# Miniprotein binders against Putative transposase y4zB, part 33

Target 1, 356 residues: Putative transposase y4zB, of Sinorhizobium fredii (p55729)
Amino acid sequence: MITTGTPTTRRSAAGTAGADLCPVERCGEPARPGGRLERQQPSPLSPGQRPLADANARRPVAVFAETFGLLAGQLDRQTRREGRAMLRLIDSTPIPLGKLCGWAKSNGRIRGMKMHVVYDPDSDCPRLLDITDANVNDAQIGRTIAIESGATYIFDKGYCHYGWWTAIAEAKAFFVTRPKSNMGLKVVRQRRIKVAEGDGFTVIDDATVRLASKGDSKLPIPLRRLTVKRADGDTITLLTNDRKRPAVAIAALYKGRWQIELLFRWIKQHLKIRSFLGNNDNAVRLQLFAAMIAYALLRIAARLNRITMPILRFTDLVIRCLFERRDIAAIERPPPVNPSHRRPRCSPHQMSFAYV
Short names: E, the ipSAE of ESMFold2; O, the ipSAE of OpenDDE; V2, 0.75 times the mean of E and O plus 0.25 times the DockQ between their complexes.

## First folded at step 21 (miniprotein)

Design v4 (from u2 with L41F; at its last fold request DockQ between E and O 0.39; V2 from the best seeds 0.57)
Fold by OpenDDE base, look of step 21:
Structure v4 (fold): chain B 356 residues (1-356), chain A 80 residues (1-80)
Amino acid sequence: as target 1 above (356 residues)
Amino acid sequence: SPEKIKELEELLRKFARLLEYVEELGDPELAKWLLLMVKLFEAILKKIAKEGDPEKIQDLREKLDEAHERIDQLLSKLEE
């Protein structure tokens, strides 16, 4: 039930206390004219000094790039001596830069840079194509590659450029890619699959195809479409100009794209991107080249030591040995797995075909 | 092979210039990368040394030891 109560009250008071007037003595000493030290604005670097400053800032990057080029050349020469097929995995990885890199452009998903790599899976040799802004299209950079006759270029659907694919074919080179979903392909001839079963996949379709639009002029090359079912149940479509190789061999080449993902995972794991002291393009480039040089040296060292373990595992062991002051030659003995370090569950099976 | 030693000599000449730039830049992350590179060059040299001129191998060891010391000094200065 109960109810009410109200009340009100008001008031008061205004206490006035006084204004005592302590006298402003007028000590009128004439303020000496403080010579306004004109802060000489640092004279804007003359238009001729900017190119020199930019050239000097780029000079370290050039020496790192040259050093990487030499190492990449050594790895490539060894594979050429072995007479292996020229394979070229082409891919890119985003290098996310924090808000501290105000200069870094966004691709709408990340702010940062993009590293574009050609990788030879047989030599295990990366080559840096370019380090660009994150908004640069993969197909634009892929087109800058010198096309090697007899080479097989393997790339994802991001590298869709019909003129470049034509140029690969004209150079007597090959490509293996995924068509975009909007790419109208007409079957010209169904092909017999002699061997369907591959390692963890089945080839379910093999056809000679052409572009369905009146734009045969846009892609005037003979094409082949493969449909591949993976062991996980996922189905992928491949597109190639290679009319001769078995369907299983072409699908296996495309499966091999996971190797470039290992490189990118390694780079991202060891790049302390958050600790870039240099919030500038050159500092990021230096770190990327340093990582690539170290990766190439790790590959050389692994080969010379006949190390059969995955490179990521070898690298982790090397880095641990570096901190423990152990000889790299002693890496053949895995250090006792301290059980307290949660093994990153890089189960060999969790190299998920996410990149295929 | 003599070719591999010559290739390593060329790489170490480039590496010496990388070290100079990293000393000038004072970047501790680059210095850590250089330390890794030196130890990898030492590991490479140990494997190729069996096939090379002993004098050239000794010169390359001394250059790597000097580079290692300079990097350790650089890292010590950057950790202070």
Scores: ipSAE 0.653, ipTM 0.906, lowest interface PAE 0.7, mean pLDDT 77
Fold by ESMFold2, look of step 21:
Structure v4 (fold): chain B 356 residues (1-356), chain A 80 residues (1-80)
Amino acid sequence: as target 1 above (356 residues)
Amino acid sequence: SPEKIKELEELLRKFARLLEYVEELGDPELAKWLLLMVKLFEAILKKIAKEGDPEKIQDLREKLDEAHERIDQLLSKLEE
């Protein structure tokens, strides 16, 4: 079951390792620049009541997060009962808040927040959501995710952390990722490619590799490198600790990351950014959790009603049905005969689509 | 199935709490998200209701109808 990142109730003692990341501590806190925790805002309440007043202001975010966690857990239990493979897409997306949101932090490229998602492509729904300031590194959040034995984690090169990759391998789990541009790799052995052609790509190289330096201590696990030529002619390099699955299957898993990009696009298209101006960190979190709950329900409704159209189109049709009170299940039927169907246009009281 | 109806009941209890907070906050964008959620809950319930306890199914339908009306009323007031 997954609700948010790995929760902690206290900070660890200061150590020399970089394992002191705690994304849960940011939940329900007002947005503040780093290093301003010691400067408190005025409160109308006495000192003995100020922590309670702060908790009351953050309580709606917690309830939304708990609701999403319950929903995600229900979907995970269903997937496990169906015996599906455990695939976990991991990615993040910036939520830009513009320069007028002075309370939002900058990561040097944008001012705003980041949404971090663990996504199950077989259930076609998110499993984990964490929301951080924009300056939090992706790998810091990735390392907080509980590793499930037997699962396959797919992520981009922004999640590079050798200790985390080693932990995945030690848990008898797998990863598929891209190497950073400066990662030196040496070929130990070429591998035979039995099936090279995939959907929209060709695997052109498959090799057992190791880090170029003799310092195997930095990443003491078996590594496999794939070179994949995509249909547009662009070539990408993949890394995995999976020595058994066919190369085309591993490349297809990485290609499947497009599903989390669809989620991010869906959220950004349906999120009303204008309403964030002048608001605080909690207001942004509330809308992001609301969007994630709605997306998960949308996927459930689509599956139960056997909707096969792209999720963005289905969302548009469901929204239009709110104006017409039309039954969502009727969307699976052939479109009604009317002029609006012959030409794509929006009608507040009529919905139609072309489908089998 | 009966398990899906129990899961929906759990979600609707959480949703009722969400609606209380959104009504207190008076946030029209959150209210629009809740309206979408109610419509999706209705579609889910309609599909899974065939084999559940009829009394529980009717109770869930009434809760959804009431939530839908409360959200519509909230949105109407906030747009004024």
Scores: ipSAE 0.753, ipTM 0.943, lowest interface PAE 0.6, mean pLDDT 72
ESMFold2 (binder alone), look of step 21: mean pLDDT 84; pTM 0.808
ESMFold2, fold request of step 22: ipSAE 0.707, 0.698, 0.737; ipTM 0.934, 0.932, 0.940
ESMFold2 (binder alone), fold request of step 22: mean pLDDT 84, 84, 84; pTM 0.801, 0.805, 0.805
OpenDDE base, fold request of step 22: ipSAE 0.518, 0.494, 0.477; ipTM 0.858, 0.850, 0.841

Design v5 (from u2 with L25Y; at its last look DockQ between E and O 0.58; V2 from the best seeds 0.65)
Fold by OpenDDE base, look of step 21:
Structure v5 (fold): chain B 356 residues (1-356), chain A 80 residues (1-80)
Amino acid sequence: as target 1 above (356 residues)
Amino acid sequence: SPEKIKELEELLRKFARLLEYVEEYGDPELAKWLLLMVKLLEAILKKIAKEGDPEKIQDLREKLDEAHERIDQLLSKLEE
């Protein structure tokens, strides 16, 4: 039921007070002309001194880069002597730089740099392609690689450039990638799968394909599409110009991309990026090259010692031995498992499945 | 192999220039990387030494020991 009620009320306007107060005049003592000491703006460094300062600042980076190049060359020569297939994993990792690096560009996700790497999984040898701003496209840097005949380039969907894929094919090289979801592919011929089962995956489709758009001119190379089902149930599509290799072998090559992620994880774990004394591009480059040199030396040392353990485990042991002032030769003895350090349950299985 | 010793000699010449740079600029994180590098070079030398000229192996050992001492001195100065 109950109803009510209204009320309205008002009002008031309060107005006034206008207090006037007074005009006091007083005296104009003449302010002495304070001689404006023209702060001589430091003469802008002559245009010729900038290149020299930049060249001197880059000279240390060049020595680190040359040292890394030398080590990378040693690792690569060993693999070539073994007659192994030339594999080239291409990937990039963001190097996040904090607010302290005001010069660092953003890609909309991170502020920092991007390290671009070619990795030979058989030599376990990284090569640095470039260290760029975080906004540089992977496909732009991938195109700077010298194409080696007979090599197999393995890269993700970020490296989508039809002219570069054509150039790989023309050089009698191979690529294995993932097509973009918007890449219209037309089946030309279904292929028989002789062996479907691989290590933790099944090949469920194998087809010769072409680009569906009237622009056969954009990608004038014979392509093959594989569909691979992982043990976790996820399905991936692969694209390759390799018309000869078994589908399982091509899928296994693409699975091997996890190795470059281990490198990137190691670099990020050991780069104290927050403690860059130099908030400049060169200091970041120096530390990246130092980490890469150390990684290459770790690979050489691991091979010479016939270390069968995963490299990350070897590197963790070496670093612990360094802090404990133990001889690296003593790494053959597993340190007593101090039970109190919760082994980070990085089961090698969990990392392998994330990258297939 | 004689080739591996020559490769290590070349690496040590490059490493000496890295050390000179890090001594000049006093970067403690680079100094820690150099300490890792020198210990790895020593471990590499120990494995290749069995196949090398003893005089060359001794020269390389002395150069690594000198580099190690310089890095330890640098780290001590950077921790003060």
Scores: ipSAE 0.657, ipTM 0.908, lowest interface PAE 0.6, mean pLDDT 76
Fold by ESMFold2, look of step 21:
Structure v5 (fold): chain B 356 residues (1-356), chain A 80 residues (1-80)
Amino acid sequence: as target 1 above (356 residues)
Amino acid sequence: SPEKIKELEELLRKFARLLEYVEEYGDPELAKWLLLMVKLLEAILKKIAKEGDPEKIQDLREKLDEAHERIDQLLSKLEE
């Protein structure tokens, strides 16, 4: 029989966290309006489809979206009152739906949708930028972000758009990203690394660079390139317009992208889109907004209760207790012990379900 | 703080609307999401209850208890 297709996995090794788990690597080529192919007759819907059914189904989506917007607004107001420098992690994740969802568009590699997120790791404040067809380019969506002076935007190489990077710099904001493999960079000068060791990584190079390409590409801002060796992973290259922060601090910002990957993994683990009838994008949007509302509440509850375990593990414990509480709720809480001999408020039964 | 209580009041009004729509459509997966949400809201209320007007806190607790019971009833009906 013939050989199976080319090798297997998006990645094999795990490092200092989910920083190398970025789903946008799977998107491959950026979508472009490069010809008449994008203008073929795109009416896959039957002629009998009417907006009336869609209008009634859209009402619940709006209520869910409004609720998520309220949560995001409350968290944003808290961050603004604190006057902190703002971090903005930007990423997208494909939501493959397959051919059973005939309404879903293809990006040439997968059929489905993409969820585009901005995340503030300091306040645990996710914000949905957009839910799009799978063929929408990441850089198109990244450019829709209102740039906030003093903010630092952290994103992967799929968000490569030199005009947008220039706009960030002109707004007195910063970015941290990875260069595309075809990006020619020439060292202008080496920079001294005063502190090289970070948490789970070492900065091994820091340089002022410029585009080496002689084509039409122009990037009229100074660039800085870092090379970072991760303890359990490979070496990665970072690119930034930030000339002030120590190299180790910039690398730590990029390492912090694992928090947005944690959100994406969480959503995908709990997303049950296939359990819907699968008749339109409203069903997908309802699940996505519900998941995002629940995740935001989970982060708020964990922070208010000073939970220190990783959020994915905390979620697993809460969900397992929910199902088992329906089965074992009456036996989960033994009678109170004498007040002078207080034991941990957490039940040992709940901790016995913890994952390793 | 009274600001956190007002924020929770706004959120609970929106949650009540979510529950109304999920009850109308009868979606078991959305109902499971609402069950997780109400449990998280209960945990949030418990944490902020130490800071607030006892009358407001009791009102919020009663609304959450009602919502939780409605979600349990909805899940029982949908698991047929």
Scores: ipSAE 0.679, ipTM 0.927, lowest interface PAE 0.7, mean pLDDT 69
ESMFold2 (binder alone), look of step 21: mean pLDDT 82; pTM 0.783

## First folded at step 22 (miniprotein)

Design w1 (from u2 with L8F K39E L41F; at its last look DockQ between E and O 0.27; V2 from the best seeds 0.56)
Fold by OpenDDE base, look of step 22:
Structure w1 (fold): chain B 356 residues (1-356), chain A 80 residues (1-80)
Amino acid sequence: as target 1 above (356 residues)
Amino acid sequence: SPEKIKEFEELLRKFARLLEYVEELGDPELAKWLLLMVELFEAILKKIAKEGDPEKIQDLREKLDEAHERIDQLLSKLEE
């Protein structure tokens, strides 16, 4: 019977010492409110000046877009000379502009813009960049792409347009996508899987399919449905017009979509979206095109210097060096812990790509 | 190849116009992108120069050096 002695917590009454607050001396006359220089808000451009201001604001964007188009064309021509397969990853990324950009439209999830990209995974370069309001549908932009015969277009379920898929097939091109869950597909023929195992996935079904609705008129092309099990256990369904390629090869093409996601991550990392001097559509476009021009130039420079590291790693290193005014020759050295010393302006001639 | 140099000259003419617009806009983030671009053009030129007319390659170097100086001046002005 061990008696648990309850310790009596003595509440010590802390005395309220009344500190005599010394008399607030009457500080003198309120200085007359200095005339608030009304920053004359630039007088709202007259309705006739708006088109000219818009035209002038669009001119820079056009030159940036043209410059990017030239670079993308050079990279594409080089890749074509190498005889590589014409792959085209199509995807979009939201560019969130937050509350500061009062002009930005909402898609119900974000307020901002949307960047649409056609990416060549073999050249690791975007071929087409479009920048739209956040509410623009991906399938609308996908339909603006010039269809190249023999090309394979790889896109997600957001690009569901039966007329566009028909046009791809008619142009002797291919697509690989995910069907929408509401897309009724009828099996026409089960296909033999010769090789099921791929890199981190297994093909578990391969069938020739058609649209189940009696309106074969909506999608009058032979289709193939693949079911792929990933190593994580997730199952994905693919839809293609490619009747010839092995199932594993088609699944591998769709797996390659991660490359465009890396590009979008890179762009978002290097875009100071909050520091846009122009809280307008054109300023966002200019920075996006500038980033894409720089990316394309980095790809050219990397190829010419036989850089073996992953391009995104190279681009991250170069951009960090330049934007942090670090010597590119110091890329091998861990960043010094104390950034306080203004290092002298390194002469740009010291891009010794010494990694040969 | 003469073609690569011609393609480079065309890009450099476009870049010069980008610089003019960024000078007019006074955007320090665009100016930083242009600084990266000029350094990449220099690095590219260094590799293609072996196949070019020396006088033409020198003219292209001088144009890049001028562009670099203008960008540095712009960045200095925008940091003040």
Scores: ipSAE 0.630, ipTM 0.906, lowest interface PAE 0.7, mean pLDDT 77
Fold by ESMFold2, look of step 22:
Structure w1 (fold): chain B 356 residues (1-356), chain A 80 residues (1-80)
Amino acid sequence: as target 1 above (356 residues)
Amino acid sequence: SPEKIKEFEELLRKFARLLEYVEELGDPELAKWLLLMVELFEAILKKIAKEGDPEKIQDLREKLDEAHERIDQLLSKLEE
């Protein structure tokens, strides 16, 4: 059992060295080849890398995590019925805890934790990679993903790790990302842009590039750079190992990262972090997993009711309806009774008509 | 359909374990999350019940009703 006063540690990253910048070294975990990677989920770092007492203290969190894993697996199996190029959005979001949780570590910008997610936009299915202290490097967690041959991995510049990018390419998979500041790139060849205009952006440049210093020895893969002007006036640079897709298609894949940002906003809106207690890392983890379990159940319910609105919007409306009603009803309601005697509640089906 | 009932039964067993831990912790925010979950389980069961063994479906309904009552009682007690 977990108590609010139980000493806790995080599930991941204990004893490993991490870095905020893409290393020039090739050191890292070897990539797994394709073929048997289908439907595998990334594993968190092994509990064996942590003190034994910490492993025992995390049993209730493990039950919540296992429950979410079962739900995510069911969603994934029910969606993967037709072969298409698979997309995997990878990102993390800070969970700031501040001075209220003095036990939380700082990354120099916030004190708290981070939630690391891989998202499949075709199935609207999040998969949790890890919940870590805020000071854990994104690339350290991102490279734990089992690489699926033929998939395209889309992530931000915080996931820079040359060994991992090489492993993706060797697995016959693709990535789309942004270069870190101070990443020196040398143009090897300009590429023709047949179609420059996309939805809300224009591709201005398309080039084969390599690292400016010892390029091929440090990153021995074909590298392609796109420069994209957004309709809002901002210009961004993208890097990929994909030499075949049109530049506008690659830029559109990166733009599609908005979907994981909506998921992160939804999760944060429904956490009540001011109610977290003391030195209890586990309380934060339990809330995060509870939110993910509820999200997955909402997805299953929406599929069974054939909801056509965007799933994240549907999920937000249902949760707000139920949570707000229950809070008010708990103040005014008589003691709990058989559910068949309860007053009517907002059903998921009825909410689809009010989603405008 | 029978596969969906089997999956639902496994999830409900896991949910019962979650409820046990939340009752011991006495955490009102986790209890609110469990309330949402149990109502979603109820909605899911209603949709998959058409294709299942009537006696198994009734057993699952009874277990779910019991879990829902326990969560309601927990939330009521925590407000006092």
Scores: ipSAE 0.690, ipTM 0.933, lowest interface PAE 0.7, mean pLDDT 71
ESMFold2 (binder alone), look of step 22: mean pLDDT 85; pTM 0.815

Design w2 (from u2 with L8F L11F K39E; at its last look DockQ between E and O 0.42; V2 from the best seeds 0.61)
Fold by ESMFold2, look of step 22:
Parts: structure tokens; sequence; C-alpha cells
Structure w2 (fold): chain B 356 residues (1-356), chain A 80 residues (1-80)
């Protein structure tokens, strides 16, 4: 919901306007992402439960989220001015919190939370779409995305929602995904594969298909199915509404999803989950948003300084050097930021922004 | 560009609100994240300042210096 794009409204997609808005500011109840998506009960909790939540942390979560949204919007406007093809990688990552966090819900595999991200690999622009309890379905969150005409959305089979896919197609946008195993597809026409070989994979089938269930009107758009043999011997099936791009190009877009996994690894490596004060829902959300804000600022700084190393390597180095410098300088005052003055170094190899 | 100065000013207003809440909350890890953010903002301002109104740039620099000092004071307090 934090985007400058024009949302496409469909009645089968989850509503985006305050229909499920809950009083997240009530004392004794932790803040949650999105209105009723924050799992608010239909009525106020019992009086004895209201004072028990960490009300001190609830309001800052909204401020952090809004601050990140502003920054993400500024980055998105810069990318659109450059006129690049708009790719949107969508994925989620579990934030396991373990048994010590009894307040965290379970999805049957992990106890914790889930962070949902939309990522533009060409601009290295992450956007935090939502932080949810672990039991919230990916598709429920995916359909809250404002659809941008001309964009290509790449996501896994956990984001299956026929109404949302229809809305993407109606907005003249594209998707590339995996079908769920129970999705019945009827071949309408085989397509010829002119270029089958890609980087580390071969396209072995390309077909126009339709949803085969008794209610084929549930997905009233033309569909294209690709079967891809990876060099490791695995085969995977891809589904798209893109009728024009070559099959190898579409498969390459899906292969590129690994980039969002690198971002997720970085975020989780630099979170201090066990050091959160209250160790509650709000504390985790605050640190996640803080990390995302810092990452976005690091990306901006890297672009302004024309950094040549990969962005995730640069961000890791800067964070490590700054926190190491702070540890040494626990008794020192930072020098003033002045163009003509060098900033002191706490380590021989510490990078300093004073030289840029 | 002038657009970058406007965007920076807009973000700095939000950052000031973050700092107020972190001061109230007293969370040392969030304060460390704010320290990283303010130093990044200083570096960003240095790069974009060449194109802005000198008086506005000086105002932004002063606000950033104040925020940096407040974060340093907060971290010193939280070291107990």
Amino acid sequence: as target 1 above (356 residues)
Amino acid sequence: SPEKIKEFEEFLRKFARLLEYVEELGDPELAKWLLLMVELLEAILKKIAKEGDPEKIQDLREKLDEAHERIDQLLSKLEE
C-alpha cells in the first residue's frame, strides 16, 4: 500500500481502503500491519487485557513505516524518470523468533513473523509491503499491491489469486509465477520455441493454456505455460500472461528471483532480534523498518558516490565499520562533518563518508 | 538537483519524528540505527548541497548537526 502508482480496483481483490481498519492505538493491544490484516478482534479485548500490551512501542511503528514509505517513494520516482523496464520481484521471508517469543504465531513450520517485500532489481529498490504474523497467506498480501501498467511481477506459487492475476492483466501488466500443483490447465495451442537455451536452463515446452476447472471463467485471461529444464536436472513449470516475450526471456526473469533472497539474507544477518527490549511484536517491527530505512539510505549514498562494489557488499561493509567505530569511540565525541576536514578513523580499514 | 534538496528536507522532517520517538522509547539498538542514518544523511547532504540555496543548505546542516548530537547524547545515556 505504500506506493505512488495508480491502484487497480477489483472486487475479488482485498479492499485497500479502511474497510477493515482497526483501532491499532488502543492501550494494551500491539500494533499490527494493515487494518483488519493486523488480526484485530471484532470487538475490544476484555478490560484486563488492554493494559498488558506495550503501548509505548505501538505509535512509533506507524512513524517508522511512514518514513520508509516516503523514502521508497522517492527512490521509485527516480527509477521511473530513467524509463527502465519495471520489474517487481515479490517474495516473503520468515523471521523466526523461536519458542521464547510465545506472543508470536505459528504457520505450522515456524513460529514468528513474515516480511513481505516488493523489490526492483534494476534499481536495487526494496519496498516493504507488510510485516505480518507467520500465519498470513502470501496471496492475501500480494493482492494489496498497487498495479503499475507495463510492469512485470515475478512471484512464487504462494501468491496465487486469480482475481489479482486478472487485475494485473487488465492493467496491461504482466506476471511470471509457478502454478500450484492442484491447478488444472488445458492446452489450447502449442507454441514453437525458437531459442530454447538460456543461462543454466533450457525451455522444453511453451504452450497457450486455459484454466481447466469447471469454472474456467474464474481466470478469464489467456495464459502461457513454460516448462524449463535447469542444468541441475530439475524441471519447473512457469505460468505467465505475457504472450510476446521469448520463452527464454521469461524464464530468465523468474531465475532472477534469487536476488531478493540475497536481500533477505542481509536483513536477517543485521537484525538484533535477541537484543530487542520488550521482545514483542512491536519491537521486531521497529527494527525491521529501521533496517529497511538504513538500507535505502545506504543505496542512495552508494549511488551518489558511484560505488563499484555490489550494493549488498557495500552496505554490509559500511554497517560493520560504523558499529565497530562506535564501539571504539564509546568515550569519544564524533568530529563535525565539514568538507575540508578529514573524519578520524577508528580502524585502519574503516570506510568513512567524510572522504566522499 | 533542486528536487533532491526538497526530497531531503521532506525526509529530514520525518527523521526528526523518528528521533523523538526513539528518545522516548530509550531503545539502544534503534539509537544505533539512527546514528547510522544521520551519518548517511550527512554524506548525502554533502553530495547534493552544491545545487541548493546556501541559506536552506545551512539550515538543513544545522538541523542535522543537532540531530546527530542528540543521538550521541542518547547513546551515552543508554550506556549506563
Scores: ipSAE 0.697, ipTM 0.939, lowest interface PAE 0.6, mean pLDDT 70
Fold by OpenDDE base, look of step 22:
Structure w2 (fold): chain B 356 residues (1-356), chain A 80 residues (1-80)
Amino acid sequence: as target 1 above (356 residues)
Amino acid sequence: SPEKIKEFEEFLRKFARLLEYVEELGDPELAKWLLLMVELLEAILKKIAKEGDPEKIQDLREKLDEAHERIDQLLSKLEE
């Protein structure tokens, strides 16, 4: 019977010493509120001046767009001379402008704009940039692209337009996409998979398919459906008009979409979206084109310097060298990455396709 | 190659117009992008210069130096 003595915690009563607060001396007369210079909000442009202001604001954007188009054309010509396959990654990224941009439209998820890019993965450069309201549909912009014969267009499920896919096929071009879940496909013929294993994925199904609806008129082209299992266990379905390429090669092309996601990550990292002097559409366009011009020049500089490091690492080094006023040509070794800056874990193995 | 120099000159003419517009707009973030662009152009020119007419390469250097100075002046003016 071991008597557990309960220790009586003596609550010591801490005495409230009343500190006599010394008399607050009457600090003198409030200085008259200095006349708030009403920053004359620039008088709202008369209805007749709005078109001229809009035209003048569009002129810089056009020159930036032309300058970008020139560089993109130079990079494309170089890639064509090398005899590389004509690949075209098509994707879009939201540009969130927050509450400060009262003019920005919402897509229900973000308020802002949307940047649409056609990216050549072999030149590792964007060929076309379009900047729209956030509510513009990807498939609408995809249809504005000039179809190049022999090109392969790679895009996600957002670019679902049967007439455009037909036009790609008619132009003797190819597409690789993901079917929408509601797309009824009928197997016409099972295809033999000669090589199933790819780099971090396995092709588990390959079939010639058609649209199941009796309206063959909506998509009158021979299609092929691939089912691909990734190393992470996730399964993806691909749809293509390419009847000739090995299943693994088509799946590898779709895997290559990560390159455009890297571009979009880079843009978002370097865009000071909150510090746009112009809370207007044109200012956003100017900065996006400036970033794309700089990116294209970085690609040219990297090629000329035989830079073997990943382009994003090179771009991060160049941007650091600018802030440090170092010669870009002297970038042999990355400065020691301060470990406190969370390296974006571009783990080459994280095929974390953030399937939104 | 003479072709790369011609492409560079064509780009530099477009870049000069970008600079004029950024000077007119007074946007410090655009000016920082132009600073990056001019330094990249200098680095590109250093690599293509080996295949060019020396006088032409010198003219292109002088144009880049002038553009760099104008951008630095613009940035200084916008940081004040």
Scores: ipSAE 0.652, ipTM 0.918, lowest interface PAE 0.6, mean pLDDT 76
ESMFold2 (binder alone), look of step 22: mean pLDDT 86; pTM 0.830

